Miniprotein binders against Mucin-6 (MUC6). Designs and how they scored, part 27

Target 1, 185 residues: Mucin-6 (MUC6), of Homo sapiens (Human) (q6w4x9r395to579)
Amino acid sequence: GHCSLEGGSFVTTFDARPYRFHGTCTYILLQSPQLPEDGALMAVYDKSGVSHSETSLVAVVYLSRQDKIVISQDEVVTNNGEAKWLPYKTRNITVFRQTSTHLQMATSFGLELVVQLRPIFQAYVTVGPQFRGQTRGLCGNFNGDTTDDFTTSMGIAEGTASLFVDSWRAGNCPAALERETDPCS

## First folded at step 18 (miniprotein)

Design fb3 (from hb2 with E40K E48K)
Fold by OpenDDE base, fold request of step 19:
Structure fb3 (fold): chain B 185 residues (1-185), chain A 119 residues (1-119)
Amino acid sequence: as target 1 above (185 residues)
Amino acid sequence: SEEEKIKEIREEVKKLLEEARKLIEEAKKAGDEEAVWLLKIAVRLLEKALKTGDPERISYALLFLSMALITVAEKKGDPKAVELLEKAQELLRKALEENNPELIKEAIKLIKEAAELLG
């Protein structure tokens, strides 16, 4: 399954459901029992302009009981809050540069993250087949059905993105704005 | 010439790639799953770098290889290998900053020496 966060506010789920939202919060991208130590992948969005529609992805965070890795445009920060020299590794996670503009987080448990740093901070999440039907968050449920991708954290299927996205907020933040868009837009 | 230097680097990287593959097999025999995992990533990065011939990609791939080999060296208790590889990483970072292929060549020498110690 491939999930993408592009253009500052555009998301394509594992099931290839495209949608757009504007929010300035931390959101759960991916939770799954397949992630060890209650691991979760999160996306941090912030204001990129003066209008409510000017929001952008500013960081990706992997958080588990054992690890915290924050990938931003400028640095990679780990558990101790210090920027790390790359390549960095833990027991089952490594973060490294592929190019000057591309970072990758690779894991031994079937999660891969590629981050494009320039010109736009974008992220691409890949999960192995063992994750099928066992994912939740903004990246959807990876079950081959796009119609139920907007399932909230409470297990309710929504027809629009706003309530869906808001349900996956990881903290206190304003409600998200939504706009359905074509992936080619 | 610059082109000639890159060709030389590519040839040396090919050799390192083969050594890395051998070390993967050894790690498998030793039951070092972490080393296997990391070295496999290193191999993929090196292969991609060789395909493009881009000194930048080569440098990043070698940085990762060095990290993977440091992991092996630490487990084997070989501080000399660790030292060599850390120095190699330093050179590679400088190579990236200065766009200096000579530093890449020097780093490769150190990595090769370390790999020989670990093989």
Scores: ipSAE 0.825, ipTM 0.923, lowest interface PAE 0.6, mean pLDDT 93
Fold by ESMFold2, fold request of step 19:
Structure fb3 (fold): chain B 185 residues (1-185), chain A 119 residues (1-119)
Amino acid sequence: as target 1 above (185 residues)
Amino acid sequence: SEEEKIKEIREEVKKLLEEARKLIEEAKKAGDEEAVWLLKIAVRLLEKALKTGDPERISYALLFLSMALITVAEKKGDPKAVELLEKAQELLRKALEENNPELIKEAIKLIKEAAELLG
């Protein structure tokens, strides 16, 4: 299973459903019982220009009870807030560079993340077959059916990306609708 | 020459790749699942680096291999191997910063010495 975050604002789910969105928030990309210690993969989006309506990916975060690994656009890698020299490992996660432009997080539990740092910050999520039908979040549910990939955090299949994406916000951030409006001043 | 140094580096990486594959088989026999996992990643990185011949990619792969071997060395209680591998990582980081292939050759020598102690 492959899920990609490309071009700053484009997502392709594990079931190959493409969509685009804009929002300034942290979103849940992937949750699954296959991730140990209540693990989740999250994506951070922020403004990418002068327009309030234009945002792009700025970081990817792996969060569990034991680790908070942040891979950011500024090419800094941290775990639990502490900057790490690469290559870096825990008992079941390793982060390293393959090339000057590509960084990888590999795990022993079937999750792989590849981050292209330049020229555009992009992320590629790969999960093993044990994740089939057991994923939630912006990357979809990995059940082979694109018609229900927009399943919200409440378990409701939506017809639009915006309602789906808003349901996967992590933390207290403005809804995408508020972000999409062009305020007078 | 610079060209001959890079050619020598590729020859030595091929030898080190074979040593890494042997260490994977030894780790399997010992039931060391973490070593198998890390060394398999290291082998894949070295194989990709060899296909390109890029000394920068080679250096990143060797940095990872060194970390994988440090993990093995710590489990075996071999502080000499750890010392060699930590020095190899220092040389590789400097080689990347300075674009200096001679430092890569020095690091490979240390990694080979450490691998011999572990195997």
Scores: ipSAE 0.745, ipTM 0.896, lowest interface PAE 0.9, mean pLDDT 87
Fold by OpenDDE base, look of step 18:
Parts: sequence; C-alpha cells; structure tokens
Structure fb3 (fold): chain B 185 residues (1-185), chain A 119 residues (1-119)
Amino acid sequence: as target 1 above (185 residues)
Amino acid sequence: SEEEKIKEIREEVKKLLEEARKLIEEAKKAGDEEAVWLLKIAVRLLEKALKTGDPERISYALLFLSMALITVAEKKGDPKAVELLEKAQELLRKALEENNPELIKEAIKLIKEAAELLG
C-alpha cells in the first residue's frame, strides 16, 4: 500500500483515493496493530500563507512507546529534541539520506517512509501486505475499497473529508477545511 | 580527470557490493537478522547509486553501508573495524560538503579494509 502527502494539502490513501484538506494540526496518518509498541505515524501541518487554504506539511512524526522520530525540512530529531546525524539507527528503525533532498525511514516491520525535503515537503508512506485491512488514519484502511476510506477514528464512515480528517487530529486544533479534488487535476 | 575518478569509484563500489552480499550470507548463517536487514538496504542503495553514477548518491550509500558494517563490527567485537568505518563516515561527510570525489576514494579504502576484517 502506498499513501502520499503531496502539494501541501493533498492526500492519496493506500487504496488510491485522493482528497484534499486544509488544516493546521497534527494528524494520525497510520495506526496499525502491525506497528510495534503502539506505533503511529503522524503528519504535522501548518499555515503556509495568509489564507486558511494555504496550509502545508511541515513534519512527519513516528511515535511509539520506545521511539520518537521527527522529520522536518531542517533536521531529524529523536529522543525528545536531540538532532541526529544521519544515518540514524535504533532497534528496528533507520533514517538516512538517499539524496540531498530525499530522506528515508526504513523499518524492519514493513513500514517505509520517503520524505522529499525540497522544494516542497512531501511524504510517501509504504506498508507491506501484512498491513492490508489493518490500517487506520488519514492514509485509510488499505482494504481495496475506496468508498470506506473516510472511516473516522470512531469507526464511522464519513462522506466528506473534513469530518474524516478532523477525527484523526492528534491534538486540540481548529477544524479542517476540505476540497475533494483529484491531486492530479 | 573527474570522469576517470568516478569510474574508479564505481569499480570500487562494485567490489564493496560483492563484499556486502557475502556479509549478508554470513549474517544469515549467524542468525543476525538486524545485520541482514541493514546490509540489504545498503546493497539496494549502492545499486541505485551505481545506476546513476552520482557521487552524491554513492556517498550517501556508503555512509549507510558504513553504519551497517559498524553494527556488524560491534557485534563481532572488532573495535578496529569500527574505527575504520567511523573514519570513513567522516570522510564521506566531508566529501559531500566539498564535492570531493577523492575523499570518497579514501573512504572506500577504509570501508574495504573494515569489510575484510569482518569477512
């Protein structure tokens, strides 16, 4: 399954459903029993302009009971604020540069993350087949059905992206705005 | 020439790839799943780098390989190998900063030496 966060406000789920939202919060991208130690992948969005519609991805965070890894344009931070030289390795996670503009987080448990740092901060999430039907968050449920991708954190299928996205907020922040359009259009 | 240097680097990287593959097999035999995992990533990175011939990509791949080999070296209790690989990483970082392929070549020598110790 491949999930992408592109263009600042566009998301394509594991099931290839594209949608757009504007929010300035931290959102859960991926939760799954397949992630060890209650692991979760999160996306941090912030205001990038004056308009409410000008939002962008500014960081990706992997958080578990054992690890916290924050990837931003400027640095990779672990262990509550320590910047790390790359390549970085923990028990089952490694973060390294592919190029000057591309980072990768690789894991031994089937999660891969590629981050484009510039010119636009973008993220690409890949999960193994073992994750099929067992994912939750903005990246959807990876079950091959796009119609139920907007399932909220409470298990309710929503028809609009805004309510779906809002349900996956990791903190207290304003409601998101939505525009369901094809990112390629 | 610069082109010749890159060619030489590519040839040396190919040799390192072979060594890495051997070490993967050894790690499998030893049941060191972590080493296998890391070295496989290193191999993929090196292969990709070789396809492009980009010194930058090569440097990043070698940085990762060095890290992977440090992991192996630590498990085997070979501090000399660790030292060599740490020095290699330093050189590679400088190579990236200075865009200096000569430093890449020097790093490769150290990595090769370390790999030989671990093989």
Scores: ipSAE 0.838, ipTM 0.927, lowest interface PAE 0.5, mean pLDDT 94
Fold by ESMFold2, look of step 18:
Structure fb3 (fold): chain B 185 residues (1-185), chain A 119 residues (1-119)
Amino acid sequence: as target 1 above (185 residues)
Amino acid sequence: SEEEKIKEIREEVKKLLEEARKLIEEAKKAGDEEAVWLLKIAVRLLEKALKTGDPERISYALLFLSMALITVAEKKGDPKAVELLEKAQELLRKALEENNPELIKEAIKLIKEAAELLG
């Protein structure tokens, strides 16, 4: 399973459902019982460019009871707030450079993350087959059916990306629908 | 020539790759799941780097291999291997900064010496 976060706030789910949104918040990208210690992958989006409606990915966060690994567009990697030299490892997670432009987070539990740092900050999530039908969040539910990939945090399948994305917010920020309609935001 | 230096580096990496594969098998026999996991990543990174022949990719792969071997060395209580591998990482970081393949060759020598101590 592949999920991508590409320039222009484009997302493609594990079931290959593409969508776009414009929001300034931290969003839950992936939750699954297959991630140890209540692990979750999150994506941070912020305002970009001249247009108030334009947003872009600025960081990816892996959070569990043991770790808070942040990979940010300024190329700094932290765990639990402490900057780390690469390659870096814990017992089941490692972060390293593939090239001057790409970082990878590899795990022993079937989650892989590749981050393109330049020219545009982008992220690519790969999960093993044990995750089938057991994912939630912006990357969808990985069940082979694109019609329910917009399932909210309450388990409701939505017809629009905006309502779906808003339900996966992990911070105190305005709803994506509200932001999309405000000419000054 | 620069091409001859890269060819020499690739040959030495191939030998080091064989040593890494042997250490994976030894780690499996010892039940050291962490070492197996890290060394398998290192082997894959080295294999990809060899296909490109790119000294930058080789240096990043060798940095990872060195970290994986430090993990093994610490579990075995071999401080000499740790010191060799930490020095190799310093050389590799400088090689990347200076774009200097001679430093890569020096780092490989240290990594091979450390791998021999661990095997």
Scores: ipSAE 0.766, ipTM 0.907, lowest interface PAE 0.8, mean pLDDT 88
Fold by ESMFold2, fold request of step 19:
Structure fb3 (fold): chain B 185 residues (1-185), chain A 119 residues (1-119)
Amino acid sequence: as target 1 above (185 residues)
Amino acid sequence: SEEEKIKEIREEVKKLLEEARKLIEEAKKAGDEEAVWLLKIAVRLLEKALKTGDPERISYALLFLSMALITVAEKKGDPKAVELLEKAQELLRKALEENNPELIKEAIKLIKEAAELLG
């Protein structure tokens, strides 16, 4: 499964359902029992451009009971608040540069993250087949069906991205804006 | 002669890959799952970098290989291998900053020497 967070605040779920939102918050991208020690992958969005309603991805966070790895748009990588030189490793997670513009986080538990640092901060999440049907969050449920990918943290399938995205907020922040829910046709 | 220098670097990386694969098998026999995991990533990164021929990608892949080999060296208690690999990483970081392929060649020599100590 592939999930992407691309410029313009576009998200594509593991089941290939695209959506767009604008919000200033930390959101849960991925939770799964396949992630050890209550692990979760999170995305941080903040204001971008000249419009106060536009937001973009500024950091990706992997959080578990052991680690809090932050990869931010200023190209600094931290674990538990301490800056780390790359390549960096723990027992089951490693972070390294692929090129001057791309970082990778690889794990021994089937999660992979590639971060494009420049020209636009973007993230690409890959999970192994063991995650099928066992994910929750902004990346969807990975069940092969797009009709319920907008399942909220309360287990309710929504028809709009904004309600779905708001339910996955991991902080005290304003509701998201859903900007492109009615394309021309 | 930048193309000839890059060709020389690629040939030396191919030889280093053979040694790295041997060390993966030794790590498997020793039950060192962490070293197997890291060395497999390093081999994949080097293989991908060779397809591009890009010395920047080769340098980043060699930095990763050096970290993976330090993991092996620490578990084997070989501080000389650790010293060589840390120096190789310093050379590779400088090679990236200066865009200097001669420093990549020097780093590869140190990595090969360390791999021989670990083999």
Scores: ipSAE 0.784, ipTM 0.916, lowest interface PAE 0.8, mean pLDDT 88
Fold by OpenDDE base, fold request of step 19:
Structure fb3 (fold): chain B 185 residues (1-185), chain A 119 residues (1-119)
Amino acid sequence: as target 1 above (185 residues)
Amino acid sequence: SEEEKIKEIREEVKKLLEEARKLIEEAKKAGDEEAVWLLKIAVRLLEKALKTGDPERISYALLFLSMALITVAEKKGDPKAVELLEKAQELLRKALEENNPELIKEAIKLIKEAAELLG
């Protein structure tokens, strides 16, 4: 399964459903029992301009009981709050540069993350087949059905992205503005 | 010439790639799953770097290989190998900053020496 965060506010789910939203919060991107130590991948969005429609991805965070890894445009920060030299590794996670503009987080448990730093901060999430039907968050449920991708954190399938995205907020943030848009258009 | 230097680097990287593959097999026999996992990533990065011959990609791939080999060296209790590989990483970082292929060549020499100690 492949999930993408592109163009600042566009998301394509594991089931290839595209949508767009504008929010300034941290959202759960991927949660699954297949992630060890209650692991979760999160996306941090912030204002990139004056208008409400000027929002962009500013960081990706992997958080578990053992590890916290924050990937931003300028640095990679881990558990101790200090910037780390790359390549970096833990027991089952490694973060490294492929090029000057591309980072990758690789894991031994079937999660891969590629981050484009420039010119636009974008992220691409890949999960193995063992994750099928067992994912939750903004990347959807990876079950081959696009019609139920907008399932809220409470397990309710929504027809629009609005309530779906808001349900996956990791903190107390303002409501997001959402619309269904083809990111390839 | 610069082209000749890159050609030489590519040839040396091919040799390191083969050594890394051998070390994967040894790690499998030893039951070192972490080493296998990291070295497989290193191999993929090296293969990708060799497709284009881009010194930047080569440097990043070698940085990762060095890290993977440090992991092996620490488990085997070889501090000399660790030291060589740490020095190699320093040279590779400088190579990236200065865009200097000579530093890549020097780093490769150190990595090869370390790999020989671990083989």
Scores: ipSAE 0.819, ipTM 0.921, lowest interface PAE 0.6, mean pLDDT 93

Design fc11 (from hc5 with E19L S20A K51R K112A)
Fold by OpenDDE base, fold request of step 19:
Structure fc11 (fold): chain B 185 residues (1-185), chain A 119 residues (1-119)
Amino acid sequence: as target 1 above (185 residues)
Amino acid sequence: SEEEKIKEIREEVKKLIELARKLLEEAKKAGDLQAVRLLFNAIWMLIEALRTGDPEKISEALLKLSEALIEVAEKRGDPEAVELLLEAQELLRKALKTGDPELIKEAIKLIAEAAELLG
């Protein structure tokens, strides 16, 4: 499954359902029993302009019992809050520079993250087949059915992204604005 | 009957979910991402467990909730809540081994009490 966060406010779920939202918060991007130590991937969005519609991804956070990895445009911060030189390797996770503009977080448990640093901060999440039907968050549930991708944190499938996105807020933030894109585009 | 016991457990779990949701909102306000992560997971697991009514799944979910609440309790410096939750975890582990729904029910009571202390 491939989930993408692109263009500052666009998301494509593992089931390839595209949607757009404007929010300035941290969101649960991915949770799954397949992630060790109750791991979660989170996305941090912030203002990128003066209007409410000018929002962008500014960081990706992987958080578990043992690990905290924050990937932003300028640095990678780990558990101790210090910026690390790459490559950085833990027990199950390796963060390294893939290209001059791309970082990669590779794991031993079937999660891959590629982050484009420039010109736009974007993220691409890949999970293995073992994650099918077992994911939740903004990346959806990876069950091959796009109609239920907007399943809230309470297990309710929504028809639009607004309530879905808000349900996965990890901080105290205002409601996000939602604009669903055409899946056929 | 066994069915009646499970029904009761389900109702109590629903109440716990609501308590957990309140604590989740507080954790969000506090910026405690660890607690947020754990609570999201626990709540999800509880909801899923309720769909099947499987006592094992319920017990596992309750263990996760307990873990989440311990995280909150420790950060808040509430040793009483921690103690309650540790006791609950012990009961739940036993329940997983024996399948005794009474242990689950007792654990729920402890977790609820702890959650109320933290609320």
Scores: ipSAE 0.871, ipTM 0.930, lowest interface PAE 0.5, mean pLDDT 93
Fold by ESMFold2, look of step 18:
Structure fc11 (fold): chain B 185 residues (1-185), chain A 119 residues (1-119)
Amino acid sequence: as target 1 above (185 residues)
Amino acid sequence: SEEEKIKEIREEVKKLIELARKLLEEAKKAGDLQAVRLLFNAIWMLIEALRTGDPEKISEALLKLSEALIEVAEKRGDPEAVELLLEAQELLRKALKTGDPELIKEAIKLIAEAAELLG
């Protein structure tokens, strides 16, 4: 299964459902029982242009009990806040430079992340078949049914990407609906 | 009677989910990504367990919720909440071994008490 985070805040889920959103937050991209120690892959988005609605990916974070691996737009890789030289290896994760413009995080548990650093910061998530039907977050549920890929963190299938994306916020940021209901701000 | 006990457990789990969601929002505000990671997973597991009605799945999900709340309690320096949650985990491990739903109900009470201390 393949999930992509591309320029303009476009996402394509593991079930090939495309969507776009406009948010400035950290989001749960992928969680699954197949990730050891209740690991989570997260995506960080920030404002990217003069348009009020334009946002872009600025970092990808893999968080487990032992590790917080951050691959950021500034091409710095950290674990638990400390910069690391590549290749960087833990017991089940290796981060290495694939090309001058791409980094790869390979794992022993069926997750692969490829990050394009230039010209646009983008991310490509690949999971093995053992993840089928067992994922959640912005990459969808990988169940072969695109109609429920917008399942919220409460297990509710939504018809719009904005409510779905909002439910997966993992950081200190207001909901988009709250900002939109304050017309004088 | 066993079916009625399970229905009571399910209603109490629904209340725990709402308490956990409040704590999740607080963890987001505090920038505690470890608590956020754990609470997202625990809440999802509880929702999935409720869909099945399987008391083993409920117990497993409650163990994960207890783990998440221990992270919150330790960050806040609340040893009373930690002790309640450790006790709840022991009851849940016993419930998984014996199949006794009263142990699940007792653990839920301890978890709810800890969540109130933290909320």
Scores: ipSAE 0.819, ipTM 0.890, lowest interface PAE 0.7, mean pLDDT 89
Fold by OpenDDE base, look of step 18:
Structure fc11 (fold): chain B 185 residues (1-185), chain A 119 residues (1-119)
Amino acid sequence: as target 1 above (185 residues)
Amino acid sequence: SEEEKIKEIREEVKKLIELARKLLEEAKKAGDLQAVRLLFNAIWMLIEALRTGDPEKISEALLKLSEALIEVAEKRGDPEAVELLLEAQELLRKALKTGDPELIKEAIKLIAEAAELLG
């Protein structure tokens, strides 16, 4: 499954459902029992301009019982709050520079993250087949059905992205604005 | 009957979910991403467990909730809540071995009490 966060406010789920939202919060991007130590991938959005529609991804956070890895445009920060030189390695996770503009977080448990640093901060999440039907968050549920991708944190399938996105807020933030990229979805 | 016991457990789990949701909101306000992560996971697992009514899945989900609440309790310095939750975990582990729904019900009671202390 491939999930992408692009263009500052666009998301494509594991099931390839595209949607758009404007929010300035931290969101659960991916959670799954397949992630060890109750791991979760989170996405941090912030204002990129003066209008409500000017929002962008500014960081990706992997958080588990053992690890906290924050990938932002300028640095990689770990549990102790220190910026680390790459490559950074833990027991099951390696963060390294893939290209001049891309970082990669590789794992031993079927999660891969590629982050484009410039010119636009973007993220690409790949999970193995063992994750099928077992994911939740903004990346959807990876079950091959796009119609239920907007399943809230309370297990309710929504027709639009607004309530779905807000249900996965990890902080106390204002409600996100939504815009469907495909009206037929 | 066994069916009635499961029904009662389901209702009590629903109440726990609501308590957990309240604590989740508080964790969000506090910026405690660890608690947020754990509570999201536990809530989800409980909801999924309710879909099938499988006592084993319910027990596993309740263990996750107890872990999440222990995290909250420790950060708040509430040893009473921690003790209740540890006891609940013991009961749940036994329930996983024996399949006794009464152990699950008792564990739920303890978890609920702890959650109320933390609320």
Scores: ipSAE 0.818, ipTM 0.909, lowest interface PAE 0.5, mean pLDDT 93
Fold by ESMFold2, fold request of step 19:
Structure fc11 (fold): chain B 185 residues (1-185), chain A 119 residues (1-119)
Amino acid sequence: as target 1 above (185 residues)
Amino acid sequence: SEEEKIKEIREEVKKLIELARKLLEEAKKAGDLQAVRLLFNAIWMLIEALRTGDPEKISEALLKLSEALIEVAEKRGDPEAVELLLEAQELLRKALKTGDPELIKEAIKLIAEAAELLG
């Protein structure tokens, strides 16, 4: 399964359902019993321009009992706040520079993360088939059905991306903004 | 009957989920990402356990909630809450071995008391 976080706060779920949101927060991107030590993948969004309705991805965080790995444009930071040189390796995780513009986090537990650092910070999440039907968060539930991908953190299927995204906020922040297309500029 | 006891446990778990949601919001405000990670997982597991009504799944979810609340209690420096939660975990481990629903009910009371101290 593939989930993508692309410019303009655009997300495509593991079930290929696209949506947009505009928010400045940390969000739960993926949790699953298939992640060791109750791991979670989180996405950090911030303002990307002068408009409060324009936001973009600025970091991805992998967090478990044993690990905290923050990937941002300039650095990889671990549990103790120390910046680390790449490659960075634990027993089951390796973070390395794939190209001058891309980092990869490879794992032994079926999670792969590719982060584009430039020109725009974007992320691509891949999970193995063992994750099918067992994911939750902004990347959806990976059950092959797009109609319930907007399942909130309370297990309720919503019809709008805004309520779904708001339920997965993991920080002290205002609700995500979703805007209708404005035909006037 | 055991069926009646499990129904009572499910109602108490619903109330405990609301307390946990309040503490989740507080963990977000405090910037405690570990507590946030743990509380999201525990609340999800409790909701799933309620769908099945399986006391083993309820006990497992309550163990996870206790772990999350210990993280919160340690950040606050609240040793009374920590002691309550450690006791709840002991009861839940016994409940998983014996299948005794009264141990689950006792653990829920301790977890709720700890959650109120932390609220």
Scores: ipSAE 0.797, ipTM 0.879, lowest interface PAE 0.8, mean pLDDT 87
Fold by OpenDDE base, fold request of step 19:
Structure fc11 (fold): chain B 185 residues (1-185), chain A 119 residues (1-119)
Amino acid sequence: as target 1 above (185 residues)
Amino acid sequence: SEEEKIKEIREEVKKLIELARKLLEEAKKAGDLQAVRLLFNAIWMLIEALRTGDPEKISEALLKLSEALIEVAEKRGDPEAVELLLEAQELLRKALKTGDPELIKEAIKLIAEAAELLG
C-alpha cells in the first residue's frame, strides 16, 4: 500500500483515493496493530501563507513507546530533541539520505517512508501486505475499497473528508477545510 | 445469563469510551502526543471489540486503555489512579485466562473510577 502527501495539501490513501484539505495541525496518518509498541505515524501541517488555503506539510513524526523521530525540512530530531547526523539507526529503524533531496526511513516491520525535502516538502508512505485491512488514519484502511477510506477515529465511515480529517487531529487545532480533488488534475 | 452479562459489559464499555474521549481532548490540549497516540489506539480497539462482543477482544482493548491511562496518571502525578489501573490490569489478565465476565466488569469499574479521577 502506498499513501502520498503531496502538493502541500493533497493526500492519496493506500487504496488510491485522492483528497485535499487545508489544516494547521498534527494528524494521525497511520496506526496499525502491525506497528510495534503501538507505533503511530503523524503529519504536521502549518501555514505557508496568509490565507487559510495556504497550508503545507512541514514534518512527519513517527512515535512509539521507545522511539520519537521527527523529520522536517531541515533536520531529523529524535528522542532527546537533538538533531542527528545521518544515517540514524535504532534497533528496527534507519533514517538515511536517499538522494540530495530525499530522506528515507526504513524499518524492519514493513513500514517505509520517503520524504522529499525540496522543492516541496512531501511524504510517501509504503506498508507491506501484512497491513491490509489493518490500517487507520489519514492514509485510510488499506482494504481495497475506496468508499470506506474516510473512516473516522470512532470507526464511522464518512462520505466526505471533512469530518474524517478532523477526527484524526492529534492536537487542539481548528477544523480543516476539506474537499475531494484529483491531485493529478 | 452470559448473554445478559455481555450486554451489560457492552453498555459499560460505551460509557468508558466517552470518558476516554474526554481525556483524549485534554491530552490534545496539553500537547501530550504520547497520551494522544495511546488513547487513539485504545479507543479504536474498544470500538472494534464492541462490534464483535468478544470478551477476549474487549479485555485486550481494556488493557490498552489501562496502559494509556497509566501514562496520563503518571504524568499528572496521580498515584491513586495508577494503583486502580494496575489492579484492573491484573483482573483483565485473569479474565483472558478464565473468560470470566465478572472479572471484566470489575476491571471496567476500576478503570472508570481512575478515568474519573483524571477527568
Scores: ipSAE 0.873, ipTM 0.930, lowest interface PAE 0.5, mean pLDDT 93
Fold by ESMFold2, fold request of step 19:
Structure fc11 (fold): chain B 185 residues (1-185), chain A 119 residues (1-119)
Amino acid sequence: as target 1 above (185 residues)
Amino acid sequence: SEEEKIKEIREEVKKLIELARKLLEEAKKAGDLQAVRLLFNAIWMLIEALRTGDPEKISEALLKLSEALIEVAEKRGDPEAVELLLEAQELLRKALKTGDPELIKEAIKLIAEAAELLG
């Protein structure tokens, strides 16, 4: 399964459902019982321009009980707040430079993350077939049915990306109603 | 009857989900990403357990909720909430071994008390 986070806050789910959103928050990209220690993959978005309200990906975070691995737009990789030289390895995770412009996080549990650092910060999430039907978050549920990929954190299928994305906020962020009143949104 | 006990457990779990969602929003405000990670997972597991009605899945989800609330309680320095939650976990482990739904009901009460202390 493949999920992508590209350009102007475009997302394509594991079931190939495309959507975009405008948000400045941390979001749950992926949780699954297949991730050890109830791990979570998260995406951090921030405003990206001065001409109008645009947002872009600025970091990807893998969080478990032991690790908080952050791959950020400034090309620094940290674990638990400490900068790490690449290649960086834990028991089940390896982060390394794939190319001069791409980093890769490989894991023993079927999750792979490729981060394009430039010209634009983008991320590509790949999960093995054992994740089928067992994912949740912005990357969808990976069940082969695009009609329920917008399932909220309460398990409710929504018809719009905005309600779905808002339900996966993992940080202290302004409410969606405040965004809706922005004349430039 | 066993059906009536499970129905009571399901209603109490629904109430507990609402308390947990309140605490999730507070964890987001506090910037406690570990609590956020754990609460998202626990709430999802509770919702799925309610859909199936499986008492074993309910107990497993309640163990995860207790773990999440311990993270919150430790960050706030609330040892009474921690003690309630550790006791609830012991009851849930016993419930998983014995299949006794009364232990689940007792654990839910302790978790709810802890959640109220933390709200």
Scores: ipSAE 0.812, ipTM 0.883, lowest interface PAE 0.7, mean pLDDT 88

